# VH-VL binders against q0aze0: the designs that were tried, part 423

Target 1, 268 residues: q0aze0
Amino acid sequence: MKIILVNNRFKENTEKKAQEIAGQLSALNVEVIIDNGLDEPYAGTVDFIMVLGGDGTMLRAARRYGQRAIPVLGVNMGTVGFLSNIEINELAEYLPLILREEYSLEARMMLEVAVFQQQSLLTRVFCLNELLLRSNSPRMLSFALEISGQKLEPYRGDGLIVSTTTGSTAYSLSAGGPIADPQLDAFIVTPVASHIINKRPLVVSPEREISLHLLEEREAIIGIDGQIKMDFGAENRVLIKRAPHPLLMVNLKAKPFFTSIDRSLQRQ
Key: E = the ipSAE of ESMFold2; O = the ipSAE of OpenDDE; V2 = 0.75 times the mean of E and O plus 0.25 times the DockQ between their complexes.

## First folded at step 19 (VH-VL)

Design LL7 (framework fv_oberotatug; at its last look DockQ between E and O 0.75; V2 from the best seeds 0.74)
Fold by ESMFold2-Fast, scan of step 19:
Structure LL7 (fold): chain C 268 residues (1-268), chain A 125 residues (1-125), chain B 107 residues (1-107)
Amino acid sequence: as target 1 above (268 residues)
Amino acid sequence: EVQLVESGGGLVKPGGSLRLSCAASGFTFSSYGMHWVRQAPGKGLEWVGVIRSKANSYETDYAAPVQGRFTISRDDSKNTLYLQMNSLKTEDTAVYYCAKDRIYYSKAFYGMDVWGQGTLVTVSS
Amino acid sequence: DVQMTQSPSSLSASVGDRVTITCRASQGIKSWLAWYQQRPGKAPNLLIYAASHLQSGVPSRFSGSGSGTDFTLTISTLQPEDFATYYCQQDNYRPLTFGQGTKVEIK
């Protein structure tokens, strides 16, 4: 068995904890690769991915490894979130089940985001939560939203979010989007401070292709999962599709979505 | 310099055929949808059809008066757009323009920002 | 097909005049309307896209407004080079359709 341990070097004590867990796994004849986010993703074959941290660390793991169809377990280090399944102090109790492959998997859709500049592909990335288009100045944007070749009324405002159902509780929620059951596959399209009073969030088939471009020159940015940031101008275009593979999340412990929503919202 | 140059127009009898060409230069031809638009003498503009870029599988659309008779194609290696016109009718007499769509790789259309100078097709006996 | 109707079909104007041309769609086209200028013997050139957005290089005296079914092109201070025929064109539905044109003639 080969396992990748994903941690965030910039979070307190996570590197030390990753080393401790790696030692425990090595003693059980498990090969361990540590990914602390500073280098390229591990290119070899692996059997399991263990993410040590909060939702942010899971988002990074999903972008790096989510398309490989490998089980991914979120192990919470004490942060509040939706993407972890067990707590770090529970790991020792669940480790035998991990090694015996005694767990279920939940598939979570991902976005495939392609960003172009002057006809050239700048980057193609995968994400678990959302793509955000946002003004980077006090001036509102004017932009075109196209869904599978059909143009909507131009958007005027601060921006737009294109989210997965998993991302429905992230930025899309803050912008007024619906809470969606992550068992559903759908795009959620949520406007950010629209100048048009009647612009509502849309729930769109994941078979659709979504594209965005600016109708006039403005300073804007594209954000992906709140972690990748790119400048976006009138020469740019973005294309969003459902990613080829869902993220396969490990369930060792019952963590019903609606119970998690209730607990998290009580803190707001 | 961004340019489109049409050629192949001329006099044809009703029922005849012509193939028009449109040579593109000064932009990345292969990235854009390309349109044909015609204008009968002393009349207004009429859209003929479009061919999308390779990113959208070279999908074509035609106006009803030409559907089944005209075929739009492209050769990206030669930066050239074509209009094959069959079963020509007197009412097909017009100057034929090729025109580039504004936005690259799009399935939809966002205005035609570059136009050729046109080539005259006259269908008469 | 979406029918585009322009008014007037022609008008006479002098340099310095404010000129207004209207375009009506037979059904709602959102804001997906372009305006073109065609000078005598020349190919059309794009002035405005998405109803109100000025094409790069087009003088600021040209402006567009409207949404849904009713649209307007305005030339705030007519110049000698503006004597031409103007066409609206919708790109919300296939086939793409043009208005019949408005000829702006010297008075």
Scores: ipSAE 0.827, ipTM 0.928, lowest interface PAE 0.7, mean pLDDT 91
Fold by OpenDDE, look of step 20:
Structure LL7 (fold): chain C 268 residues (1-268), chain A 125 residues (1-125), chain B 107 residues (1-107)
Amino acid sequence: as target 1 above (268 residues)
Amino acid sequence: EVQLVESGGGLVKPGGSLRLSCAASGFTFSSYGMHWVRQAPGKGLEWVGVIRSKANSYETDYAAPVQGRFTISRDDSKNTLYLQMNSLKTEDTAVYYCAKDRIYYSKAFYGMDVWGQGTLVTVSS
Amino acid sequence: DVQMTQSPSSLSASVGDRVTITCRASQGIKSWLAWYQQRPGKAPNLLIYAASHLQSGVPSRFSGSGSGTDFTLTISTLQPEDFATYYCQQDNYRPLTFGQGTKVEIK
């Protein structure tokens, strides 16, 4: 068995713990690769990904490895979030199950985000939470939203979020989006401070394709999972569709999503 | 400079055929949908049709009056748009303009921002 | 097909005048309306797209407004080069359809 340990390079405690866990796994004849984000994603084949940290670390892991259809376990290290399954102090208890591959998997839809300039692909990213389009100034944006080639009314506002159901409890929620069952596959399109009063979020089929572009010669920003940022202008298009592969999240411990929502939100 | 130049217009008898060309320059031709729009003498503008690129083909759409008689095609390697007109009628007499979609990589319409000078087609006995 | 009806069909104005042209769609087209200017003997030029967005290079004296079925093109201060025919065009439905045009003539 070969395992990638993903931790946060900016948190010394997670690095130390990753080394410790790596030692333990090695003693059990498990090959271990540590990914603290400093290097490029490991390109070799692996059997399991263990994420040590909070939601941010999970998002990074998802972007780096999610397309590879590898089981990903979130191990919380004292943070508040929605993407961890077990606590660090529980790892020893569940390690035998991990090694025997005795766990359930929960498929989480990811976004495929493609950014174009003059039809040339600038970048393609798979992400777990959301794509954000927002103004780079105090002024509102005007932009066009297409869903499966259908033009909606032009948007006026600070921006727009296209989120997965997993991302529904992230920025989309703060912008007034609905809380979605993470077992659903769907896009959530949430306006950010729309000029239209009571502009409602849209829940869109994962089979559809979403396109965004500005209707004005202004600069905006594209954000992905709150970690990737890039400039976005009139020459750009963003195309969003369901990623070809979901993130396979390991479910070792049952986590009641709906009954824990209030608890999680209150801690934030 | 973005430019479109139509050619191929002329006099033709009813029932005849004519092929118009539109040479594009100054932009990535293949990235944009291209339209034909015509204007009868002293009349308004009338949309004729559009051609858009797909992954492995082209999508075309036509106005009802020309459906089945006109064919829009393109050669992206030559940056050229074509309008094959068959079974021409007197009411097809018009200046024919080629026009570029305002934006690239869309199946939707957002205006036509560049037009050619037009070429006159006269259908008369 | 969506019918576009402009009003008026023609108008006379003087340099410096405020000119307003209206366009009505037979059904709702959201904000997907474009305005074109055609000077005599010339090809049309795009002025406004998406009802209210000024095309690059177009003078700021031109403005567009409206949504749904009723739209307006306004020239705040008419200039000599503005004497032309103006067309509205909906691009929400296929086929694309134009208004009949509004000729702005010198008074």
Scores: ipSAE 0.778, ipTM 0.897, lowest interface PAE 0.8, mean pLDDT 94
Fold by ESMFold2, look of step 20:
Structure LL7 (fold): chain C 268 residues (1-268), chain A 125 residues (1-125), chain B 107 residues (1-107)
Amino acid sequence: as target 1 above (268 residues)
Amino acid sequence: EVQLVESGGGLVKPGGSLRLSCAASGFTFSSYGMHWVRQAPGKGLEWVGVIRSKANSYETDYAAPVQGRFTISRDDSKNTLYLQMNSLKTEDTAVYYCAKDRIYYSKAFYGMDVWGQGTLVTVSS
Amino acid sequence: DVQMTQSPSSLSASVGDRVTITCRASQGIKSWLAWYQQRPGKAPNLLIYAASHLQSGVPSRFSGSGSGTDFTLTISTLQPEDFATYYCQQDNYRPLTFGQGTKVEIK
């Protein structure tokens, strides 16, 4: 059995714990690859991914490995979030089930995001929560939103969020978007400080293609899962689709979304 | 310098055919939708149709008066837009312009920012 | 199809005048209206897109306003090169449709 163990290299306690867990797994004849974010993603065949940390570490794991259809388990290291399934002190209890591959999977839709500069692909990334377009200056943006070739009234304001249902409890929520059941597949399009009256959040079929571009030159940025940031100007376009594969999240311990939602929101 | 140059216009009898060409330079032709727009002598502008970029599967749309008679195509390797006109009518007499979408890779339309100088098609007996 | 009606069909003006041209759509087109200028014997030239956004290289004396069905092109201080025919065009619906044109002539 081969497992990727994902941690955050900037938090030393996760590095120490990752090495400790890797030792425990090696003692059980499990091959372990540690991904602390420094090296390129492991390219070989693996059976399982274990994420040590909070939602941020899970977001990175999803971007690196989410398109490989590999089970991914979130292990909470003290800070409660929306994407962990078990606590670190419970890992020993659940380890036999992991090794026997006796668990269920919950599929979570991801975004496929392509950003262009003057017709050239600048980046293509798969993300779990959201793409953010926002102003990077005191001036508001004027921009076009196209959904499967259909133009909405131009937007004016600080920006726009296009999120998955999983991302509905992240930045989209702070911007006034709805909380969505993460088992649904949908885009949630949430304006950020819109100057246009009656611009409400939209819930959009996952089969749609969404594109954005500025209607006039402004300093803007694209943010992806709050972790990737790039400049965005009038020469750029972004195209958003449902990613080909969902993230396959491991369920070992029952954590019903609606039962726990208030607690998770308070601890963010 | 972005340029569009039409050619192939001329005199044709009703029922005849012509093929117009539009040579493009100074931009990445394959990334943009391309339009034909015509103008009868002394009259206003009339949209003829569009062919989308390669990224949008070369999808075409036509105005009703030319549907089924005109075919828009493109050859991205030659940076050339074409208009095949069949079953021509006297009402098709016009200067024909090619024009470029302003926004690359778009399925929707956001203005036509570059136009050719046009080529005259005269349909008369 | 969306019919675009311009008013007036023609006008006579002097250099330095303020000129306004209106365009009405037969149904709502949001802010998705473009304005084009065509000088005699020349190809059309894009002036304004999305109702109010000035195309690069177009002089600031040109401006556009409106949304929904009613739109206006304004030339604040008419110049000799502005004697031309002006067309509005909606690009919200297929087919794309132009207004009949407004000819601005020297008085």
Scores: ipSAE 0.682, ipTM 0.875, lowest interface PAE 1.5, mean pLDDT 91
ESMFold2 (binder alone), look of step 20: mean pLDDT 92; pTM 0.949

Design LL8 (framework fv_oberotatug)
Fold by ESMFold2-Fast, scan of step 19:
Structure LL8 (fold): chain C 268 residues (1-268), chain A 125 residues (1-125), chain B 107 residues (1-107)
Amino acid sequence: as target 1 above (268 residues)
Amino acid sequence: EVQLVESGGGLVKPGGSLRLSCAASGFTFSSYGMHWVRQAPGKGLEWVGVISYKTDGGTTDYAAPVQGRFTISRDDSKNTLYLQMNSLKTEDTAVYYCAKDRIYYSKAFYGMDVWGQGTLVTVSS
Amino acid sequence: DVQMTQSPSSLSASVGDRVTITCRASQGIKSWLAWYQQRPGKAPNLLIYAASHLQSGVPSRFSGSGSGTDFTLTISTLQPEDFATYYCQQDNYRPLTFGQGTKVEIK
């Protein structure tokens, strides 16, 4: 059994805790690779991925490893989030279940984002929450949204978000998008401060291909899961489709999504 | 420089066949949808059809007057677009232009930004 | 098919004039309209795309406006090289369709 421990060394005690857990796993004849986010992703085969941290650390793990069809467990280190399943102080109780592979898996769709400069592929990345296109200046953008070969009326505004259902509670929510059941597979397309009245969020089949390009030269950026940022201009094009593999999230403990969301909304 | 050059036009009798070629240079040909547009002498522009980019499978669409008689194809290794014209009618007499769509890897159309100089096809007995 | 109708079919103008050409679609095409210029004996060249966006290299005296069914091409100060035929073209629906053309002739 080989396990990757994903942590964030910039958070106090997380790297020391990862080393402690690695020692415990090694004593049980488990090979451990530590990924603290500063090096390239581990290229070898692994059986399980354990993410030590909050939602941000899980998003990084999903981007790095989510397409490998390997079980990924979120272990919360302090702040409560949507993507962790157990708390760090519960790990010892659940470790025997992990090693015996006694858990269920929840599949979460991911986006495949390909960014082109002119005709050449600039980058291809995978993400769990969303792609954001936004203006990087006081000027609004003018851009085209294409869904499976169909053109919508051009967008004028600050930008657009293309989100997974998992991402429905992240940036898309802040921009006015709907809350979606993560068990559903769908793209959620949410405009950011549109100047055109009646631009509503769209819920689109995950079999569709979505593409974006600017209709005029502007300073813009592409943001992915709030972690990757790239310049975007009129010569760029972005293509978005469902990633080949979903993220396989480990479920060791019941986590009632609808109860959690309802409680969060009542706090307002 | 981005350029399209048509060839293969000429005189053909009604019921005959003719193959037009369009040689592309200066851009990544395989990434773009390509159009054929014709213009009868002294008349306006008429869209003939389109072929999608290579990785979309080169899917084709045609205007009704040419459906079933004309076939658009591409050879991305040679950067060349083709129009195979069969069962030609006198109404097919026109200058034929090839044209590139503005946007790469698109299944929609955003204007034709590069045009060839055209090749004349005359269908007459 | 979407029918594109231009008005006028021809006009005569002098260098320095403001020229306006209109284009009407038989059904709504959003903003997905292009304008082309064709000089005698030459291939068409793209002037305007997405109704109002100027193609790179095209002089700023050309402008486009409109959405839905009614569109306008304006040449603010006509130059000698602008005596040509102008075509609108919708790319919202297949088949793509052109207007019949507007010939701008020297007065």
Scores: ipSAE 0.780, ipTM 0.904, lowest interface PAE 0.9, mean pLDDT 91

Design LL9 (framework fv_oberotatug)
Fold by ESMFold2-Fast, scan of step 19:
Structure LL9 (fold): chain C 268 residues (1-268), chain A 125 residues (1-125), chain B 107 residues (1-107)
Amino acid sequence: as target 1 above (268 residues)
Amino acid sequence: EVQLVESGGGLVKPGGSLRLSCAASGFTFSSYGMHWVRQAPGKGLEWVGVIKSYTDGGTTDYAAPVQGRFTISRDDSKNTLYLQMNSLKTEDTAVYYCAKDRIYYSKAFYGMDVWGQGTLVTVSS
Amino acid sequence: DVQMTQSPSSLSASVGDRVTITCRASQGIKSWLAWYQQRPGKAPNLLIYAASHLQSGVPSRFSGSGSGTDFTLTISTLQPEDFATYYCQQDNYRPLTFGQGTKVEIK
């Protein structure tokens, strides 16, 4: 068994805790690779991914490893979030089940984002929450949105979010999008500060292909999961579709989504 | 420089066939949808049809007057668009233009930003 | 098919004039309308796309407006090279359809 431990070195003592857990796993004949975000993703085969931290650490793990169809367990390190399943102080209790592969998996859809410049592919990335197109200046954007080849009325405003259902509680929520049960597979398309008063969020089939391009030259950016940033201009085009593989999240402990929403709403 | 050059026009008798070519240069031909548009002498523009890029399956669509008689194809290795015209009628007499869609890798249309100079097809007996 | 109707079919104008051409669609096409200019003996060239967006290299005296069914092309200060035929064209529905054209000729 080979396990990747994903952690965030910038949080106090997370690296030390990761080393402690790695030592415990090695004593049980488990090979451990630590990914603290400083190096490229581990290129070899692994059996399991354990994410130590909050939602941001899980988003990084999903982008790096989510398309490999490997079980991913979120272990909370004290920060409340949506993407962890157990607490760090529960790990010892659940470790025997992990090693015996006695757990269920929950599939979470991901986005495949392809960004082009002058017909050439600049990058292809996968993400768990969302793609954000936004203006990088006080000037509004004018842009075209295609859904499976159908053109909607041009958008005018500060931008647009294309989100998974998992991402419904992230940027899309802040922009006025709906809260979606992550058991559902859907794209949520939420406008950012639209000039048109009746532009509403759309919920569309995950089998649809979404594309965006600017109708006039503006300074804009593409943001992915709040962690990757790219310049976007009128010569650019972005294509979004369902990623080939969902993120396989480990379920060792019942964690009702609606309980997590209640906790989030109580934070004011 | 971005340009399109049509060729293959000429005089044909009703019921005859003719194949037009459109040579593209200065852009990534395979990435764009390509249109044929015609204009009868002294008349307005009429859309003939389109072929999408290979990323969209190279699908074709035609205006009703030419459906079943005309076939649009492309050879991306040669940067060339074709219009095969069969069962020609006197009403098909026109200058035929090829035109490039503005946006690459799109299933939709966003205006035609580059046009060839046209090639004349005359159908008469 | 979506029918595109232009008015007027022709107009006479002088250099320096403000010229307005109207285009009506038989059904709603959102803002998905282009305007083309065709000078005598030349191929068409794209002026405006998505109803109001100016094509690169086209002079700022050209502007477009409208959405749904009613659209307008305006030339704020007519120049000698603007004597041409103008066409609207919808690209919201297949088949793509053109208006019949508006000829702008010397007064």
Scores: ipSAE 0.801, ipTM 0.913, lowest interface PAE 0.8, mean pLDDT 91

Design MM1 (framework fv_inotuzumab)
Fold by ESMFold2-Fast, scan of step 19:
Structure MM1 (fold): chain C 268 residues (1-268), chain A 123 residues (1-123), chain B 112 residues (1-112)
Amino acid sequence: as target 1 above (268 residues)
Amino acid sequence: EVQLVQSGAEVKKPGASVKVSCKASGYTFDDYAIHWVRQAPGQGLEWIGGINTHTGDTYYRRKFQGRVTMTADTSTSTVYMELSSLRSEDTAVYYCARDESYFDYLSGTFDYWGQGTLVTVSS
Amino acid sequence: DVQVTQSPSSLSASVGDRVTITCRSSQSLVYSEGSTYLSWYLHKPGKAPQLLIYDVSRRLSGVPDRFSGSGSGTDFTLTISSLQPEDFATYYCLQATHFPLTFGQGTKVEIK
């Protein structure tokens, strides 16, 4: 068995804990790869991915490994989060179940984002939460949105978010988008500070293809899961569609999504 | 208009604690991390740590671990940095700064800064 | 900690001069997801620092085009093509690829 441990390099205790867990797994004849994000993703075959950290660390794991149909377990290191399933102090109790593959899986849709310069594919990335198109200056953007070939009236504002249902509680929520059940597959399209008052968040089929391009030269960027930035100019076009594979999240404990989000919103 | 407004100057005795505030306005508070950077007299800039305002997760330089605490109050869009067991070497101007990253990720892209808070530690 | 060193520590220049400041990291700042977290800041006494350049070469909106950044891996450069009166300041590079975030020691640009 081969397991990847994904940890947050910005927290000293996660690196030490990753080494400790790697030692425990090696004693059980499990091969371990530690991924702190600095190097390229491990290219070999793996049986399981264990994420040691918060939601941000899970987002990185999903971008790197989510398309490979490998079970991914979120292990919380003492912070609150929506993408973790067990706490670090529970790992020893659940480890035998993990090693015997005695758990269920929850599928979470992902986005495939393709950026073009004119007719040429510049890059392709995957993400779990969202793509954000935003102005990189105080000046608002003017941009075109097409949904499955249907050209909408121009948008004017600070930007646009295209989110998965998992991402509905991230940037999309802050911009006024709806909270979505993660079991539902859908794109949520949320305007950011739209100057056009009647531009509303849209909930569209995950079978749709969404494309964006600027109508005027502006300084803009595309953000992926709030962690990757790419320049976006009038010569660029982005195409967003459902990724070929969902992220397979390990479920060892019941997930109280609605209770968790309700409490989070109460705290503001 | 994005602004970060800090609390006023503080004078403390060695061994005391100081709590500096940083009030944000003009943007969605939870979408940006807030970091703290200081400059002691005659010294360069020194990163202290930061807080993810969405999750409450904190990142502290080892030198300050155990005596610095950062907290965020989303209802008032305010971040606090509390530094305890003050020494004369902690005399510095303390700045808060907005980082575009969030969700357990740091970019170091500090696009807006508070005006600074002078903390003087003397007997 | 990853060490970040700037060269020179100070320099004297006249308005209109081309100024070059270098920043060297003890370890590569390349991040696997396609970014290098190296930024440049201007700092004047009595004022907060100001971001000039981020991600090695991206100029922050509103920053004059005389400021440019370049470099890769461990070696980075900030260039001011034609120094203006308001540019006499101390400049800092910051790396954020490795924890903890680390500033260079600063380069003071003084009137000749």
Scores: ipSAE 0.616, ipTM 0.831, lowest interface PAE 2.2, mean pLDDT 89

Design MM10 (framework fv_inotuzumab)
Fold by ESMFold2-Fast, scan of step 19:
Structure MM10 (fold): chain C 268 residues (1-268), chain A 123 residues (1-123), chain B 112 residues (1-112)
Amino acid sequence: as target 1 above (268 residues)
Amino acid sequence: EVQLVQSGAEVKKPGASVKVSCKASGYTFDDYAIHWVRQAPGQGLEWIGGINTYTGDTYYRRKFQGRVTMTADTSTSTVYMELSSLRSEDTAVYYCARDYSYFDYLSGTFDYWGQGTLVTVSS
Amino acid sequence: DVQVTQSPSSLSASVGDRVTITCRSSQSLVYSEGSTYLSWYLHKPGKAPQLLIYDVSRRLSGVPDRFSGSGSGTDFTLTISSLQPEDFATYYCLQATHFPLTFGQGTKVEIK
């Protein structure tokens, strides 16, 4: 069995813990690859991915490995989040189940984001939560939204979020989007500080294609899961569609999504 | 407009603690990490650490580990850096700076800076 | 820690001169995913530092065309093609590929 341990290069304790876990797994005849972000994503075949850290580390793991259809387990290192399943102090208890493949998998849709300049593809990236188009200044954006060839009335405001259902509790929630059951597949399209009164979030089929471009020259950016930031101008266009493969999240312990989000909102 | 506004100058005795604030405005606070950089008299810039305002995760240079604490208050869009067990060599101008990437990924590129806070440690 | 060394430590120049500052790291700054996290800052007494160049060669919006960055691996250069009066300042490079983040010691550009 071959396992990738994903950790954060800026967290000393996470790196030390990754080495300890790697030693324990090696003693059980498990081959371990440590991914701290310094090297290219591991190109070989692997059986399992273990993410040591918070939601941010999981988002990075999903970007690097999410399209490979490999089980991914989030192990919390003390940071509160939605994407981890077990705590680090529970790992020893659950390790035999992992090695026997005694767990369930939850499929989470991902976005495929393609950014163009004129007619040329600049980049293609995958993400688990959302794409954010936003102003990089206090000045409002004017931009066009097209859904599967249907051109909507122009948007005016600070930006727009195109989110997965997994991302419904991230940026989309802060912008007034709905809370979605992550077991559903859908795009959630949420305006950011819209100048137009009653501009509502949209919930659309994951088979739709969404495109965005600016109608005026403004300082704007495209953000991917809050981890990739790209300048976006009137010469640019972005195309968003469902990624070919979902992220396969490991479920070893019941995580009550609705109860967890309800408590989180009460604390706000 | 994006602004980072820091608290005023402080004079402290050796062994005391100082808490410097950095109030952000003109952008979504939770979108960007904040770092702290200092410059002692006659010396260059030195990175102290940073805080991910979205997760609350902190990253400190080892020489400050155990003496520095960074916190973020989302309700006031303010980041704090508290430095304890002050020594004379901690006399410096302390800057907060916004990470060019937003929220989780730390690029370590600083696009906007606070005006600086002079902390003087003398007996 | 990755050591970052700037040269020269100081230089004297006149308005209109071409100025070149170098930054050398003790280890390669190439990160996974093709990124190299090296940035350049301008700092004047009594003012906060200002970002000029990031990702080795990318000019921040609003920074004049006379500023350019180049380099790869361990050797990086900031060039000012025609020095202006407002450019007399101390310049710093910063590596962010390896933890902890480390600045160069600075290069002071002063009037001849």
Scores: ipSAE 0.013, ipTM 0.521, lowest interface PAE 7.4, mean pLDDT 86

